# VH-VL binders against Putative pre-16S rRNA nuclease, part 13

Target 1, 151 residues: Putative pre-16S rRNA nuclease, of Pelagibacter ubique (q4flq5)
Amino acid sequence: MITIEDFKIKHTNKVRFIGLDLGSKRIGVSICDERQSIATPFKTINKTNTNELIDELKIIIKDNNIGGIIVGNPVNMDGSLGRSAQSVNDVASNISKSIDLPVILWDERLSTVGAFNLSSLLDVNVSKRVKTIDQNAAAFILQGAIDFLNN
Key: E = the ipSAE of ESMFold2; O = the ipSAE of OpenDDE; V2 = 0.75 times the mean of E and O plus 0.25 times the DockQ between their complexes.

## First folded at step 4 (VH-VL)

Design s56 (from u3 with heavy chain Q99R T100S T105S F108M Y110V; framework fv_ustekinumab)
Fold by ESMFold2-Fast, scan of step 4:
Order: C-alpha cells, then structure tokens, then sequence
Structure s56 (fold): chain C 151 residues (1-151), chain A 121 residues (1-121), chain B 107 residues (1-107)
C-alpha cells in the first residue's frame, strides 16, 4: 500500500480506478472513467470473504484497464456497526499483496466534494440520485480521491 | 440475545437416515452464513461447510462433499444437516455456528450447544 | 488445503502463570486467524479474530499476535476458568481449517 500523496505524483496514464466501501454486511464497488473525472456505482457484493473479493477484483481489473484501488478508511468512525479501521487495513494489505496495483487508503471524511458531480451526471430523477449516492459510499470514496488527485 | 439451539442427541444404526437441526433466534437469519463443524470423540474440530440461508448457497469441505447435505427452512429460521445412510465413522458431536457479522470474516462468532450423534450396530 | 499446526499439543500451568500457545499455517494467511476456547463438554467460544482483535466480553488477559504464517495466543495471568482446549482457525481460504488443539491443564 502507498499514500494518496505518493500516488498523486506517480499516476499519469489513462486508467480507471476501483473504489471499495467495506461494510459489515455488504461491499460497495465503484469504478471511474478513464479520464478519472467521475465515479460510478459498479456493483454490490453481499456474501464474500477476502479471497473471493480479491478474485472478483482480478476479473474487474482484467476487463476494465484498472490502474489503482481506493479503499475507504473509517479512521474517525465511532459507531455501533461497520468495519473497524484494523479490519479495513487488513483487507487493503491482503489486496496489495495479491494484486500488483497501487492500493490506497482514503479517509472517508474527505469524500463529500464529489457528491454534486456524481448526481449531476446521472440520468435519473433528483430523489433517485440522492438515494443512490447515500446508499453506495464506494462512489463517494472514489470521487473524493479523484478530486484530490486532480487538484 | 443471539442464539443457536440444536436438536437433541441421536442414537442410530448404520444405514439409517438422519436429519439434525439448528434454530437461530435474535438476529436476521437470512443475512448470515451458518456453518457446521464435526468433533469426533476425543478429537479436534473438523469444518464441514457453510450455507447462506437467504438463497441456500452452500460451500462444503471436500472431505464432506457428497457425504452430508446442508439445507435451511427460513420460514422457521432453522438449518439442517442430513445423512442419507449413516456409518459408524459418523459418530461425533456436531456443532452449528454463525459466521460473524463482518462479511469479510470467516470466523464463527455464535455456536450452538451441539448434537451428539452415535452410530452403532 | 491450508494445514494449521499448534504447539504445544498440551501444556501444564499454574494459576497466575503467563501462557503462550503458537499456531503455524502451511501458507500465508495474512491476519485471517481466529482463536477459540473449548471447555469440557461445552461448545467452542470465540476469543480472538483477525489475529489480534479481542471478541467483546473476553477478558483483557487474552491477547493475540502474528501475521503471515506464525501466530501466538497469550494469557498474561492464568485464571482457574482458563483451563480448556484452545484452537486456532484460518479463514483466509476455503475450506476453513483448524489446528489440532492445545490442551491447557492444571499443574
């Protein structure tokens, strides 16, 4: 795993990124465009372990020219349900060891700026756009990271 | 509270069929994988497999594939482990256990009390 | 299948002792390891998951460490209720596999 700051220096190609929201009951997966401009919900995984997640990520990487994986890190989360920061770090570490791509932890607190852009680019009604954003944090995570990288 | 309650002890003869049960309560039954573990007398724990009650997807250990069947009845929040033809080597304590709430985890966080199965002629 | 080997197979100790049990995986399992405690004629109880995370309600005298292939369970000051058999389990891949168990008995 590398820092987002180190990744900002090194990435230059027209590649897509994957975003991951590691929930306790489901995993949100997002993907961006090759211009790294907009994050989109891609799929939700309801029953898996880390190896099955890694296998599915390898398929997405093969099919979509992926150049990096952004994992939401709930470092300031204090709640009854959800992943601990330790669990998220362990999963990200395993992905990094199994997949030969940069894996970056992204502080979820920094993911709010991209919400308007994602909503405005979706061809759905306003209430459905808001619901989609609220229910798939993976797109928020990825959009926040992309916005940082494009600064 | 979250708990798993298993059916009572069974005494059977070789060749007989058997179906033991594990009833879940205090949680959303269809949202958690449920596993089965065998412990032969005086021996350690052997992982049999897991079932997802929401859609009945199963994953068996290769050692148990074809020897036992896992199933669920979600209307009564109950999982089953079944043998079509018992053997003396099936004599063991059988535990059901819930896979932890964290879907990336595979450890068992809540265990049933066990069902003792004795197969003898 | 991933093979899990525990050491020692049995251990005698006294109340107040520091006890260490080890578990070795035949291949890298990262931190995907749990520890279970089983008392005579009882079901196993979850103690530790993700190698080092204590299950809620488990006393702080229990701790786990390790990553990759080598793991340890430590009891810092053994209590009478701790005499039991302890099992490690990997959950890195299917099938899940357990160590053979370590029986902790009174000296």
Amino acid sequence: as target 1 above (151 residues)
Amino acid sequence: EVQLVQSGAEVKKPGESLKISCKGSGYSFTDYWLGWVRQMPGKGLDWIGIIYPGDSETRYSPSFQGQVTMSVDKSITTAYLQWNSLKASDTAMYYCARRSEDILSGYMDVWGQGTLVTVSS
Amino acid sequence: DIQMTQSPSSLSASVGDRVTITCRASQDISSWLAWYQQKPEKAPKSLIYAASTLQSGVPSRFSGSGSGTDFTLTISSLQPEDFATYYCQQYNSYPRTFGQGTKLEIK
Scores: ipSAE 0.016, ipTM 0.607, lowest interface PAE 6.9, mean pLDDT 82

Design s6 (from u3 with light chain A50K T53N R96L; framework fv_ustekinumab)
Fold by ESMFold2-Fast, scan of step 4:
Structure s6 (fold): chain C 151 residues (1-151), chain A 121 residues (1-121), chain B 107 residues (1-107)
Amino acid sequence: as target 1 above (151 residues)
Amino acid sequence: EVQLVQSGAEVKKPGESLKISCKGSGYSFTDYWLGWVRQMPGKGLDWIGIIYPGDSETRYSPSFQGQVTMSVDKSITTAYLQWNSLKASDTAMYYCARQTEDILTGYFDYWGQGTLVTVSS
Amino acid sequence: DIQMTQSPSSLSASVGDRVTITCRASQDISSWLAWYQQKPEKAPKSLIYKASNLQSGVPSRFSGSGSGTDFTLTISSLQPEDFATYYCQQYNSYPLTFGQGTKLEIK
């Protein structure tokens, strides 16, 4: 794994990135365009083991000219959301060992829009889960990272 | 506080159908996988499968695929384990348990008290 | 399937003793291992997750260690309420699998 600052200096142009939102049931996947300007929802991967996740990521990478993987890292979280920073870090580390691409943890606090969206997601006692929220969260994570990289 | 409350003990004959229940409270029922574990008398723990109450997606152990059915009624935060035709070899304690919020797979952080199922002629 | 083997199947100990129970996986499971305690006629209780993380409310005399294929549960100073059967469980991959259990008995 590398830092986002190192990735900003050294990444290859004309490749896509994928964003990952690691959730309790589903993993949201997003993808950006080759100009690295806009992130969009791509698919959802059902909760599985690390090896099956890595196999699915390898297919996406091969099919879509992927040059990097951005993993959302929710550092200050209400435990009710089911994501721990430690678990996210371990999964990202395993992806990095198995896939020959840069893997970057993106701290959602580095994005104003990320901070806003996270605040909304923390209202779990009032809201019922929305079916598409994980794909949208992954797109939001990736958009924050590419905005940082382009600035 | 998180609680899983299971239905009471059952005494059945071979060939009979049975549905046992596990009611969750104190957490968001539709946001966690729920697992079932069998323990035969004097034996260890055997994983049956897990179900996600939000959409009823299931994942079974190969040993139990086709032997039992897991289902949920999320309106009453209740999961079910069902047999169409019981066998004497189904005699066991059956536990439900909440799977942890860990990312890809999980362990069981809270357990129901168990339902004893006895199948004899 | 990943096979989990516990050693010993049973052991006897006295209050105040240091007790160690081991668990071996048939293949590398990294740190994806949990430990459970089960008292007679009661449901299992979660003790440890991810090999070494203590579940909330579990006394600090319990600790877990290990990675890869070899794991240990340690009770540093055995208390009367600790006499129980202990199970390890891997959650590296489906199907989830448990060890056969270790029964800890009063000496």
Scores: ipSAE 0.013, ipTM 0.575, lowest interface PAE 8.0, mean pLDDT 81

Design s7 (from u3 with light chain S31N S93R R96Y; framework fv_ustekinumab; at its last look DockQ between E and O 0.47; V2 from the best seeds 0.00; counts 0 for: pae E 7.7 > 2)
Fold by OpenDDE, look of step 5:
Structure s7 (fold): chain C 151 residues (1-151), chain A 121 residues (1-121), chain B 107 residues (1-107)
Amino acid sequence: as target 1 above (151 residues)
Amino acid sequence: EVQLVQSGAEVKKPGESLKISCKGSGYSFTDYWLGWVRQMPGKGLDWIGIIYPGDSETRYSPSFQGQVTMSVDKSITTAYLQWNSLKASDTAMYYCARQTEDILTGYFDYWGQGTLVTVSS
Amino acid sequence: DIQMTQSPSSLSASVGDRVTITCRASQDISNWLAWYQQKPEKAPKSLIYAASTLQSGVPSRFSGSGSGTDFTLTISSLQPEDFATYYCQQYNRYPYTFGQGTKLEIK
């Protein structure tokens, strides 16, 4: 794994990323363009263990020429880490060990900025946009990350 | 506080049907996988399977596939394990347990008190 | 299926002893390993998850280590309330499977 800051310094090539929102039942997957300009919802994975997820990710990565994985990192507003954050870290670590791509944890507290930016890029009404934001956490995670990388 | 409360002990005969229950409280019932574990007398723990109350998705151990059925009633935050035709070999303690919140962390953090099922002629 | 083998099946120890229980997986399960404690006529209790993370409320004398196929549960200084049966469980692949258990008895 690598931090978003370190990744920004070390990697300059524009590649497609996927974003992961690790939920309790489903995993949201988003994808961005090669220019890392816009993230969009891609898929929902109904897997319940790490290996099933990894197998699915390998397919997605291969089929879409993915060059990096952004994983949403749930952090409390005060900066403390809960059990969810530890679990996400463990999952991300396992993904990193099994898939030869950069795996970056993205602080979800910053996702609100990404979500706002993403929503501004979407040509939908406000109500639909808000609903989409709520339902597509993976896209907002990824958008936040790529916005960070582009600035 | 998270609690799983199971139904009482059962004494049955071979061939009879049975449905035992596990009621969850103190948490969002539909957001956590719930598992069932068998423990035969004096033996270890056997993973039966898990069910997601939110949509009733199930994962069974191959050893228990077709032998038992997991179900839930979300309206009363209750999960069920049922047999259509009991066998003597089904005699065991049956535990329900909550799987951790993360879909990829399949260990059990909270357990019911267990339901003893005795099947004998 | 992934087979989990614990060692030993049983052991006797005294209060204050350092106790080590091992669990071996038939294949690489990364760190997706949990440890449980079960006392007679009681439900199992979660001790460790992710191979080395202590469950909330569990005394610090308990620790877990390992990754891949070999895992260890350690009790640094055995207390009277620690005499019980311990189980490991992998949750790397379905079906999830338990070890056969290790019964820790008082010497």
Scores: ipSAE 0.207, ipTM 0.769, lowest interface PAE 2.7, mean pLDDT 89
Fold by ESMFold2-Fast, scan of step 4:
Structure s7 (fold): chain C 151 residues (1-151), chain A 121 residues (1-121), chain B 107 residues (1-107)
Amino acid sequence: as target 1 above (151 residues)
Amino acid sequence: EVQLVQSGAEVKKPGESLKISCKGSGYSFTDYWLGWVRQMPGKGLDWIGIIYPGDSETRYSPSFQGQVTMSVDKSITTAYLQWNSLKASDTAMYYCARQTEDILTGYFDYWGQGTLVTVSS
Amino acid sequence: DIQMTQSPSSLSASVGDRVTITCRASQDISNWLAWYQQKPEKAPKSLIYAASTLQSGVPSRFSGSGSGTDFTLTISSLQPEDFATYYCQQYNRYPYTFGQGTKLEIK
């Protein structure tokens, strides 16, 4: 695995990226365009293990000219909405060992999603935004990362 | 409280059919994989396979494929392990166990008490 | 299939001893290894997962370490209730496979 700053320096262009939201109950997968401008939801995986996830990622990579994998790193380890930071690091590390592409942990706090924190879940006015983020988390993670890279 | 309660001990003859059960309670039955493990007398643990109750998708160990059938009845939160024709070598304790809720982690977090199956002539 | 080999197959120890049990995978399984404790005539109980994470309620004298192919379970100060058979299990690749077990006996 590499940092987002190191990845920016690589000067890779004309490739797509995969975004991953590693939920405990489902894994969101997103993909961007080759201009690295727009992230869109790609699929949801709701029955897997790490090895099967890696095999599925290899198929997506082969079919879609993928140049990197961005994995959402959780804002809060004890949050109800996702898995622990340690679990995310373990999975990302295994992906990195098995797939010969840059794997980057993206701190969700650095994106549009990341401007939000878990304490704001108690705010009725933000409830709708939280639900929208949850439904499209992988796309928001990837969008935040590519916005950062294009800056 | 999460519980897996298995059916009682069985004594059968070679060639007979058998279906044993594992009833889950205290959790969302259709959201967790459920596995079966064999332990022959005085021996270690053998992984048979897992079934996802939500859609009945199965993963079998190659050594058990075609030897047993896993199934579920989600209306009564019960999983089954079935033999069409028992052999003396099927004599063992059979455990059911729930796989963790995290879809990327496949270890067993709760176990049933076991069903002893004895096959003898 | 991934073969899991435990060593030793059995060991004798006294209360208060430091005990080490090892588990080797025939292929790289990263950290996807669990440890189970089985007392006589009882179902196995989950002890450790992801090679080193303790299950809730498991005493801190238990610890796990390792990655790749070599894994260790350590009991830092053995208690009477710890005499049991211990099993490792890989959950990296189907079929999931167990080690043959290590029986921990009173010396």
Scores: ipSAE 0.226, ipTM 0.700, lowest interface PAE 3.6, mean pLDDT 83
Fold by ESMFold2, look of step 5:
Structure s7 (fold): chain C 151 residues (1-151), chain A 121 residues (1-121), chain B 107 residues (1-107)
Amino acid sequence: as target 1 above (151 residues)
Amino acid sequence: EVQLVQSGAEVKKPGESLKISCKGSGYSFTDYWLGWVRQMPGKGLDWIGIIYPGDSETRYSPSFQGQVTMSVDKSITTAYLQWNSLKASDTAMYYCARQTEDILTGYFDYWGQGTLVTVSS
Amino acid sequence: DIQMTQSPSSLSASVGDRVTITCRASQDISNWLAWYQQKPEKAPKSLIYAASTLQSGVPSRFSGSGSGTDFTLTISSLQPEDFATYYCQQYNRYPYTFGQGTKLEIK
């Protein structure tokens, strides 16, 4: 994996990115346009182990001209558990090993508009596991990252 | 806190049916894979399979496929392991267990107390 | 299916000893490996996940290492409560198989 600052220097403006919102079974996927301006919901992957995720990602990458993968910040997903952060790092590292594309962790709290730590307002960590629109969460993650990359 | 409470010990005869239960509480039951593990007397752990309570999707070990059925009733947060026709070789301790964290699937962080199934006559 | 082979099958040791238990996968499983401890008549207890990350509440004398196919569990200074059977489990691909177990006995 590389830092988003390093990726900003090396990325191109002629490929699309995907954003991932990781979960136990429901994994939200978003995609952006090749101008990297607008992130949109794309699909939900209903497989939760890393190898099944990687297999599905390879299909998406081949079909959509993907040049980078943005993975949501563990703090934004779980908010309170260090093990969750390690788990995201392990998944991202395995993706990077298996797929020859840049893989970047993005802290959703750094998005242009939503720079608040929502979990600190109340003990809502359990509610973050309930995802009614996983694709929308993945879109927020990707939008934050591409806004940073373009500014 | 997270709890998995299993049904009590069973003594059965070969050929009988059986359905044992595992009730989850203290967590979002539909958001975690729930697994079953067999331990024959004096033996190691056998991964039977896992079920996702949100949509009942299953993954079975090939050695258990077709020999046992996993199911769930998410309205009462309960998982089941079921045999249509028990064999003496089904005598074992059966554990249910929850898979941990959303993104670190596969290993079990909370275990039920076990249900001893004895098949003899 | 990925086969998990533990070595040794059983081991005798004294309180204070350093103990190592190995686990070998038939295929590369990266770091997707867990270790469990099971005491007689009890459910297994998670010790380590991701090959080397210690579960909360597990004493620091336990450690795990390895990546790929070869993994070890180490107890740096054996305590009386550590006499148990230890299992590894891979969670890289279904089915999520366990090792055969290593019984750690008091000498």
Scores: ipSAE 0.043, ipTM 0.648, lowest interface PAE 7.7, mean pLDDT 81
ESMFold2 (binder alone), look of step 5: mean pLDDT 92; pTM 0.940

Design s8 (from u3 with heavy chain T100S, light chain A50K N92D; framework fv_ustekinumab)
Fold by ESMFold2-Fast, scan of step 4:
Structure s8 (fold): chain C 151 residues (1-151), chain A 121 residues (1-121), chain B 107 residues (1-107)
Amino acid sequence: as target 1 above (151 residues)
Amino acid sequence: EVQLVQSGAEVKKPGESLKISCKGSGYSFTDYWLGWVRQMPGKGLDWIGIIYPGDSETRYSPSFQGQVTMSVDKSITTAYLQWNSLKASDTAMYYCARQSEDILTGYFDYWGQGTLVTVSS
Amino acid sequence: DIQMTQSPSSLSASVGDRVTITCRASQDISSWLAWYQQKPEKAPKSLIYKASTLQSGVPSRFSGSGSGTDFTLTISSLQPEDFATYYCQQYDSYPRTFGQGTKLEIK
C-alpha cells in the first residue's frame, strides 16, 4: 500500500481505478472512466471472503484496464456499526500483497462526499439524499479520491 | 439474543438415514452463513461446511462432500444436516454455528449446544 | 487445504501462571485466525478473532498475537475456569480448518 499523495505523483493516465466500500454486511465496488473524472457504481457483493474478493478483483482488473485500487477508510466514530480502521487496513494490505497494483486508503473527511454529507445533515429537506448516497458509497469514495488526484 | 437450538440425541444403526436440525432465533436468519462442525469422541473439531440460508448456497469441506447434505427451511429459520446411509464412523457430536456478521470473516460467533449421533451395529 | 498445527497437545499449569499456546499455519493466512475455548461437555465458545481481537465478554487475561504463519494465545494469571481445550481456526481460505487442540490441565 501507498499514500494518496505518493499515488498522485506516480499514477499513470488512461487507466481506470476501482473503489471499494468494505461494509461488514456488503461490499460496494465502483469504477471510474479512463480520464479519471467520474466514478460509477459497478457491483455489490453480499457474500464473500477475503480470497474470493481478491479473485473477483483480479477478474475486474483484467477486463477493465485498472491501474489502482482505492479503499475507503471507514469513519465509524459516530457509533455506527461497521468495520474498524485496523480491519480495513488489514484487508487492503492483503489485496496489496495479492494484486500487483497500487492500493490506497482514502479518508472520506478529505472528499467532497464528506462535505456533501455534512451539508445534508444541516439541511432538513435533503435528508433523503443521505440515504441515497449510502447506496453508492463506493462510487462516492472513488469520486473523492479522483477529485483530489485531479486537483 | 442470538440463539441456535439443535435437535436431541440420536441412536441409529448403520445404513439408516438421519436428519438433524438447528433452529436460529434472535437475528436475521437469511443474512448469515450457518456452519456445521463434527467432533468425534475424544477428538478435535472438523469443519463440515457452511450454507447461506438466503439462497441455499453451500460450501463443503472436500472430506464431507457427498457424505452429508446441508439444507434450510427459511419459514421456520431451521438448518438441517442429513445422511442417506449412516456409518459407524459418523458417531460424533455435531455442532451448528453462525458465521460472524462480518462478511469477510469465516469464524463462528455463536454455537448450538450440539447433537450427539451414535451409530452402532 | 491449509493445515493448522497446535503445540503443545496438552499442558498443565497452576492458578496464577502465564500460559502460552501456539498455532502454526502451513501457509500465510495474514491475520485470519480465530481461537475457541471448549470446556468439558460443552459447545465451543469464541474467544478471539482476527488473531488479536477479543470477543465481547471475554476476560482481558486472554490475548492473541501473530500474523502470517505463527500465532499465539496467551492466558495471563490462569483461573480455575480456564480448564478447557483450546482450538485455533484459519478463515483465510476454503475449507476452513482447525488445529488439533491444546488440552489445558490445571495442577
Scores: ipSAE 0.031, ipTM 0.625, lowest interface PAE 5.4, mean pLDDT 82

Design s9 (from u3 with heavy chain E57D, light chain Y94W R96L; framework fv_ustekinumab)
Fold by ESMFold2-Fast, scan of step 4:
Structure s9 (fold): chain C 151 residues (1-151), chain A 121 residues (1-121), chain B 107 residues (1-107)
Amino acid sequence: as target 1 above (151 residues)
Amino acid sequence: EVQLVQSGAEVKKPGESLKISCKGSGYSFTDYWLGWVRQMPGKGLDWIGIIYPGDSDTRYSPSFQGQVTMSVDKSITTAYLQWNSLKASDTAMYYCARQTEDILTGYFDYWGQGTLVTVSS
Amino acid sequence: DIQMTQSPSSLSASVGDRVTITCRASQDISSWLAWYQQKPEKAPKSLIYAASTLQSGVPSRFSGSGSGTDFTLTISSLQPEDFATYYCQQYNSWPLTFGQGTKLEIK
């Protein structure tokens, strides 16, 4: 894994990125255009073991000319990491080890839209609410990241 | 507050069917995965599988796939583990346990008291 | 599948002793490890999750440490109620796997 600041410096053009919203049961997936201007909802992956998730990501990557993976990182407002944030970091690390592309954690607090998504992810751990993984949440995560990369 | 209460001990003969239960209380039943764990006499813990009561999605251990069926009745906050045809090798203590809500996987934070299943001729 | 191996399989100790139980994973599981205590004829009880986070209500004499493949459970001052079998469990990947158990017996 690399930082989004490092990725901004080393960016490549004319590839798509995918965004991941890691929920309690389902994973929301988004994709952007090759100009990295607009993020769009793409699909939902039902929870499975880490290897099966990685295999599904490899198919998406091959079929869609993907050059990077953006993972929403639910960081507490004071900067400390909670349980769900640690789980996200673990999954992102495993993806990074298995897929030869940049994997970037996006601190959702860096965007107004990202702040909403962070709240939704934290709810699945804190409130015991059933959250439907919203493909729009994955799109909001990715949009925030590409807006940052484009300045 | 959180409690899992399992059905009573069972004594069965090989070939008989059996359905044991696990009733949850003190939490939102549909918001947590529920797991089943087997412990054969004098041995350690073997994970059977987990079920999500909200939509009955199941994940079985490869060693238990096809041997046993997990189900739920969310209207009475109860999970079930069922055998169509018992074998002597099914003799064990069976635990249900609540899996923590996590992003991809979790650990078991609350356990039922266990159901002893004895299968003998 | 990730294999979990505990060491020792059994040990004997006296009240007041500092006891260490180890658990080794066959591959990197980061910190996704839990510890359980099982007393004779009782259900397991959660002690520790995320390798080092104490479950609510568990006495502070219990602690966990480690990351990657090697993990330890420590009881700093053994009490009579601590004689039990202890299990580690990884939750990094499906299928979930337990160690074989460590039986802690009175000396």
Scores: ipSAE 0.014, ipTM 0.573, lowest interface PAE 7.6, mean pLDDT 80

Design t1 (from g6 with heavy chain Y105I Y106L; framework fv_gatralimab)
Fold by ESMFold2-Fast, scan of step 4:
Structure t1 (fold): chain C 151 residues (1-151), chain A 128 residues (1-128), chain B 111 residues (1-111)
Amino acid sequence: as target 1 above (151 residues)
Amino acid sequence: EVQLVESGGGLVQPGGSLRLSCAASGFTFSSYYMNWVRQAPGKGLEWVGQIRNKANSYTTHYAESVKGRFTISRDDSKNSLYLQMNSLKTEDTAVYYCARGPEYILGSGSYSDWFDPWGQGTTVTVSS
Amino acid sequence: DIVMTQTPLSLSVTPGQPASISCKSSQSLLDSDGKTYLNWVLQKPGQSPQRLIYEVSKRFSGVPDRFSGSGSGTDFTLKISRVEAEDVGVYYCMQSIQHPTFGQGTKLEIK
C-alpha cells in the first residue's frame, strides 16, 4: 500500500478511482469521474472471503478504467488502531498484493474534520456540501480523499 | 465436536529449543485465526501470539516478551498449529494453551469472538 | 500496550452471597465500530480457561444469568448475584481491541 501524500504526487489525472467501505457487513463501493471531482455510490458487494472480493474488484477495474483504490480507515478518535482499523488494514493489504494499482488508506477522521473546515470557509456552501454527498459511506470516503488530492 | 489438543511439551535447558503442536478437529480450521496463550506456575494468563488465516496471508503477531525467539506456523491440510520456541529462558516455563481466534468472515464484523475453545494445555519446563 | 488492572486479587464469599470484581484499562476499549472490546474469562481449578462475557455485558452461550457485566470506557465490573460452589476459580478481564492483554486475575473462593 501507498500513503495518500505519495499518491498525490504520482497519480494520473484522467482515470477514475473507487472507494471502499469495508466496515459494514455489506461492502460499499463508490466511483468518481475521470476528473476526480465527484464521488457517487456505485454498488454493494456481498462476499464471504477476500479472494472473492478481489475477483469482483478486478472486474470493476477493467470495466471502468480504474487507476486507484481508496479504502476508508476507521481510526479511533485518539488516532490508535483498534480492531476495525486492523481488519480494514488486513483486507487492504491483501488487495494491494493481488491488484496492480495503488491502494490507499484514507483516515475517516481527517475527512470529517477537513470537509467541515473547508465548508465553513465558504459559509454559503455548508448546507449545500452536506446535501450533495450521498449517505453511502463509500461515496463520503472517496469524496474526502479526492478533495484532499485536489487541494 | 470442536476440540484442540496440544502436545510437544517437556523439560528443556535454558538456551534450548522446543516445538509445540496443536491438533484441531470439529470445525473448519483454515477459516480461523489461531493463538497461543501461556500460564506460568501460579501466575495469570499471558497471550503469546497469533497466526491469521489464509485470507489474511497467515500473518503473525507476537507478545514483546517472545518476539524474535518464538515462531508460529500452521498447516491447514493437517488442521495443525505450531509454536517453535528458540533461545528458551527459565521465565518461559508455563502451561501453553492453543486457543481458537475469530473466524474471519469478510463483511461480518465478527472480530469480538476471541479464545473459544481453548485446548487442554501442554507443560513446558525450562530449567537446568 | 494496554494494561488491565483488577481489584480485588482474591475474595472469599459465603455461598449465596454476591461477589463483585472490578477491572480498569489504561485506555478506552471503545472501538470506532461502536463496540467495547472487554471480555471476562474464567479458569476453574485444574481446567482450561473458558469465556464468560464478551462486549462488556453479553453472556456467552451456557453462562448462567447470575453473571452480569457492566461498564464503559476504562471501568468495568463483573457481578455474580448469588455465588455457587461451581463458581470457584480465577476470573480474568481481557481486552481484545488490540493484541489481547489480561488482568492479573481474581481468585474466588468459598468460605
Scores: ipSAE 0.214, ipTM 0.705, lowest interface PAE 4.0, mean pLDDT 83

Design t2 (from g6 with heavy chain Y106F G107T; framework fv_gatralimab)
Fold by ESMFold2-Fast, scan of step 4:
Structure t2 (fold): chain C 151 residues (1-151), chain A 128 residues (1-128), chain B 111 residues (1-111)
Amino acid sequence: as target 1 above (151 residues)
Amino acid sequence: EVQLVESGGGLVQPGGSLRLSCAASGFTFSSYYMNWVRQAPGKGLEWVGQIRNKANSYTTHYAESVKGRFTISRDDSKNSLYLQMNSLKTEDTAVYYCARGPEYYFTSGSYSDWFDPWGQGTTVTVSS
Amino acid sequence: DIVMTQTPLSLSVTPGQPASISCKSSQSLLDSDGKTYLNWVLQKPGQSPQRLIYEVSKRFSGVPDRFSGSGSGTDFTLKISRVEAEDVGVYYCMQSIQHPTFGQGTKLEIK
């Protein structure tokens, strides 16, 4: 795994990135265009272990000219790393060991998903908003990261 | 019923080694993270380390005080957890408990469900 | 590591009186998942530790109603409304938001 700052310096243009939202029940996958300007939802999958996820990612990488993997990191409100972040870090580390591409953790507080999670801690009656965010969470993560990389 | 039973404790000299075992019964051992926790005489509880379940690749984590000296392993076919202790110091003197950690599948599970049950403990004394 | 600090270190209570134990963490125990990872553990004399409370205020199965947990962020309290003889032991708060750390323990004695 590498930092987003190091990736900004060295990343290759003309390839796509995938974004991952490692939710508890479903894994959101997003993909961007080759100009790295727009992230879109790609698929949402159910997985029971890291090896199944890695196998699926290898297929996506082969078929789509992927040059990097951006994983949403659910950092706590105060910036510390909690259980959710540690779980994501472990999965991202295993992906990095098994896939020969840059794997980058992206602070979700810097994206729409992160902003929503902070606000939802103060507002429990938001199932409609949660459903909408979950549907596009991986795309919001990836969009935040590519906006950072382009600026 | 759900049980954890530790063994392997004893008296050892500073710089020596010991291997502790924990035998689990009454539950699906392979589904659970497992932990070692210790308690020095008359002192409080200190987490020693953890080994994750099969779904999380048997990843291990250690307290800074034991890192590089202690190794946790498990044998799911025998429902057994192990703690290999090397380069033992007098401050490692404690009762060592194994404790069942959270049941975890990939990214799902609850880290709120820590340490149920605990084993009975096995005593390690590091002295001349 | 997150440091957990308990007060008092010991207290003696006559049966039927209330007891209160405070716990402070060096940083917030609220996770991005909206849960607060604060637990209470009891160790009775000569016994292994046993779980008491998780997520600040939720009692484990079999824990009497007279035990209650409260708090948020970094400040937490365990209360026993009417102490019974069987409550003798050492109470520990424990954070599980990172690798676990325990408070130094509070010894509860009954006269």
Scores: ipSAE 0.140, ipTM 0.686, lowest interface PAE 4.9, mean pLDDT 82

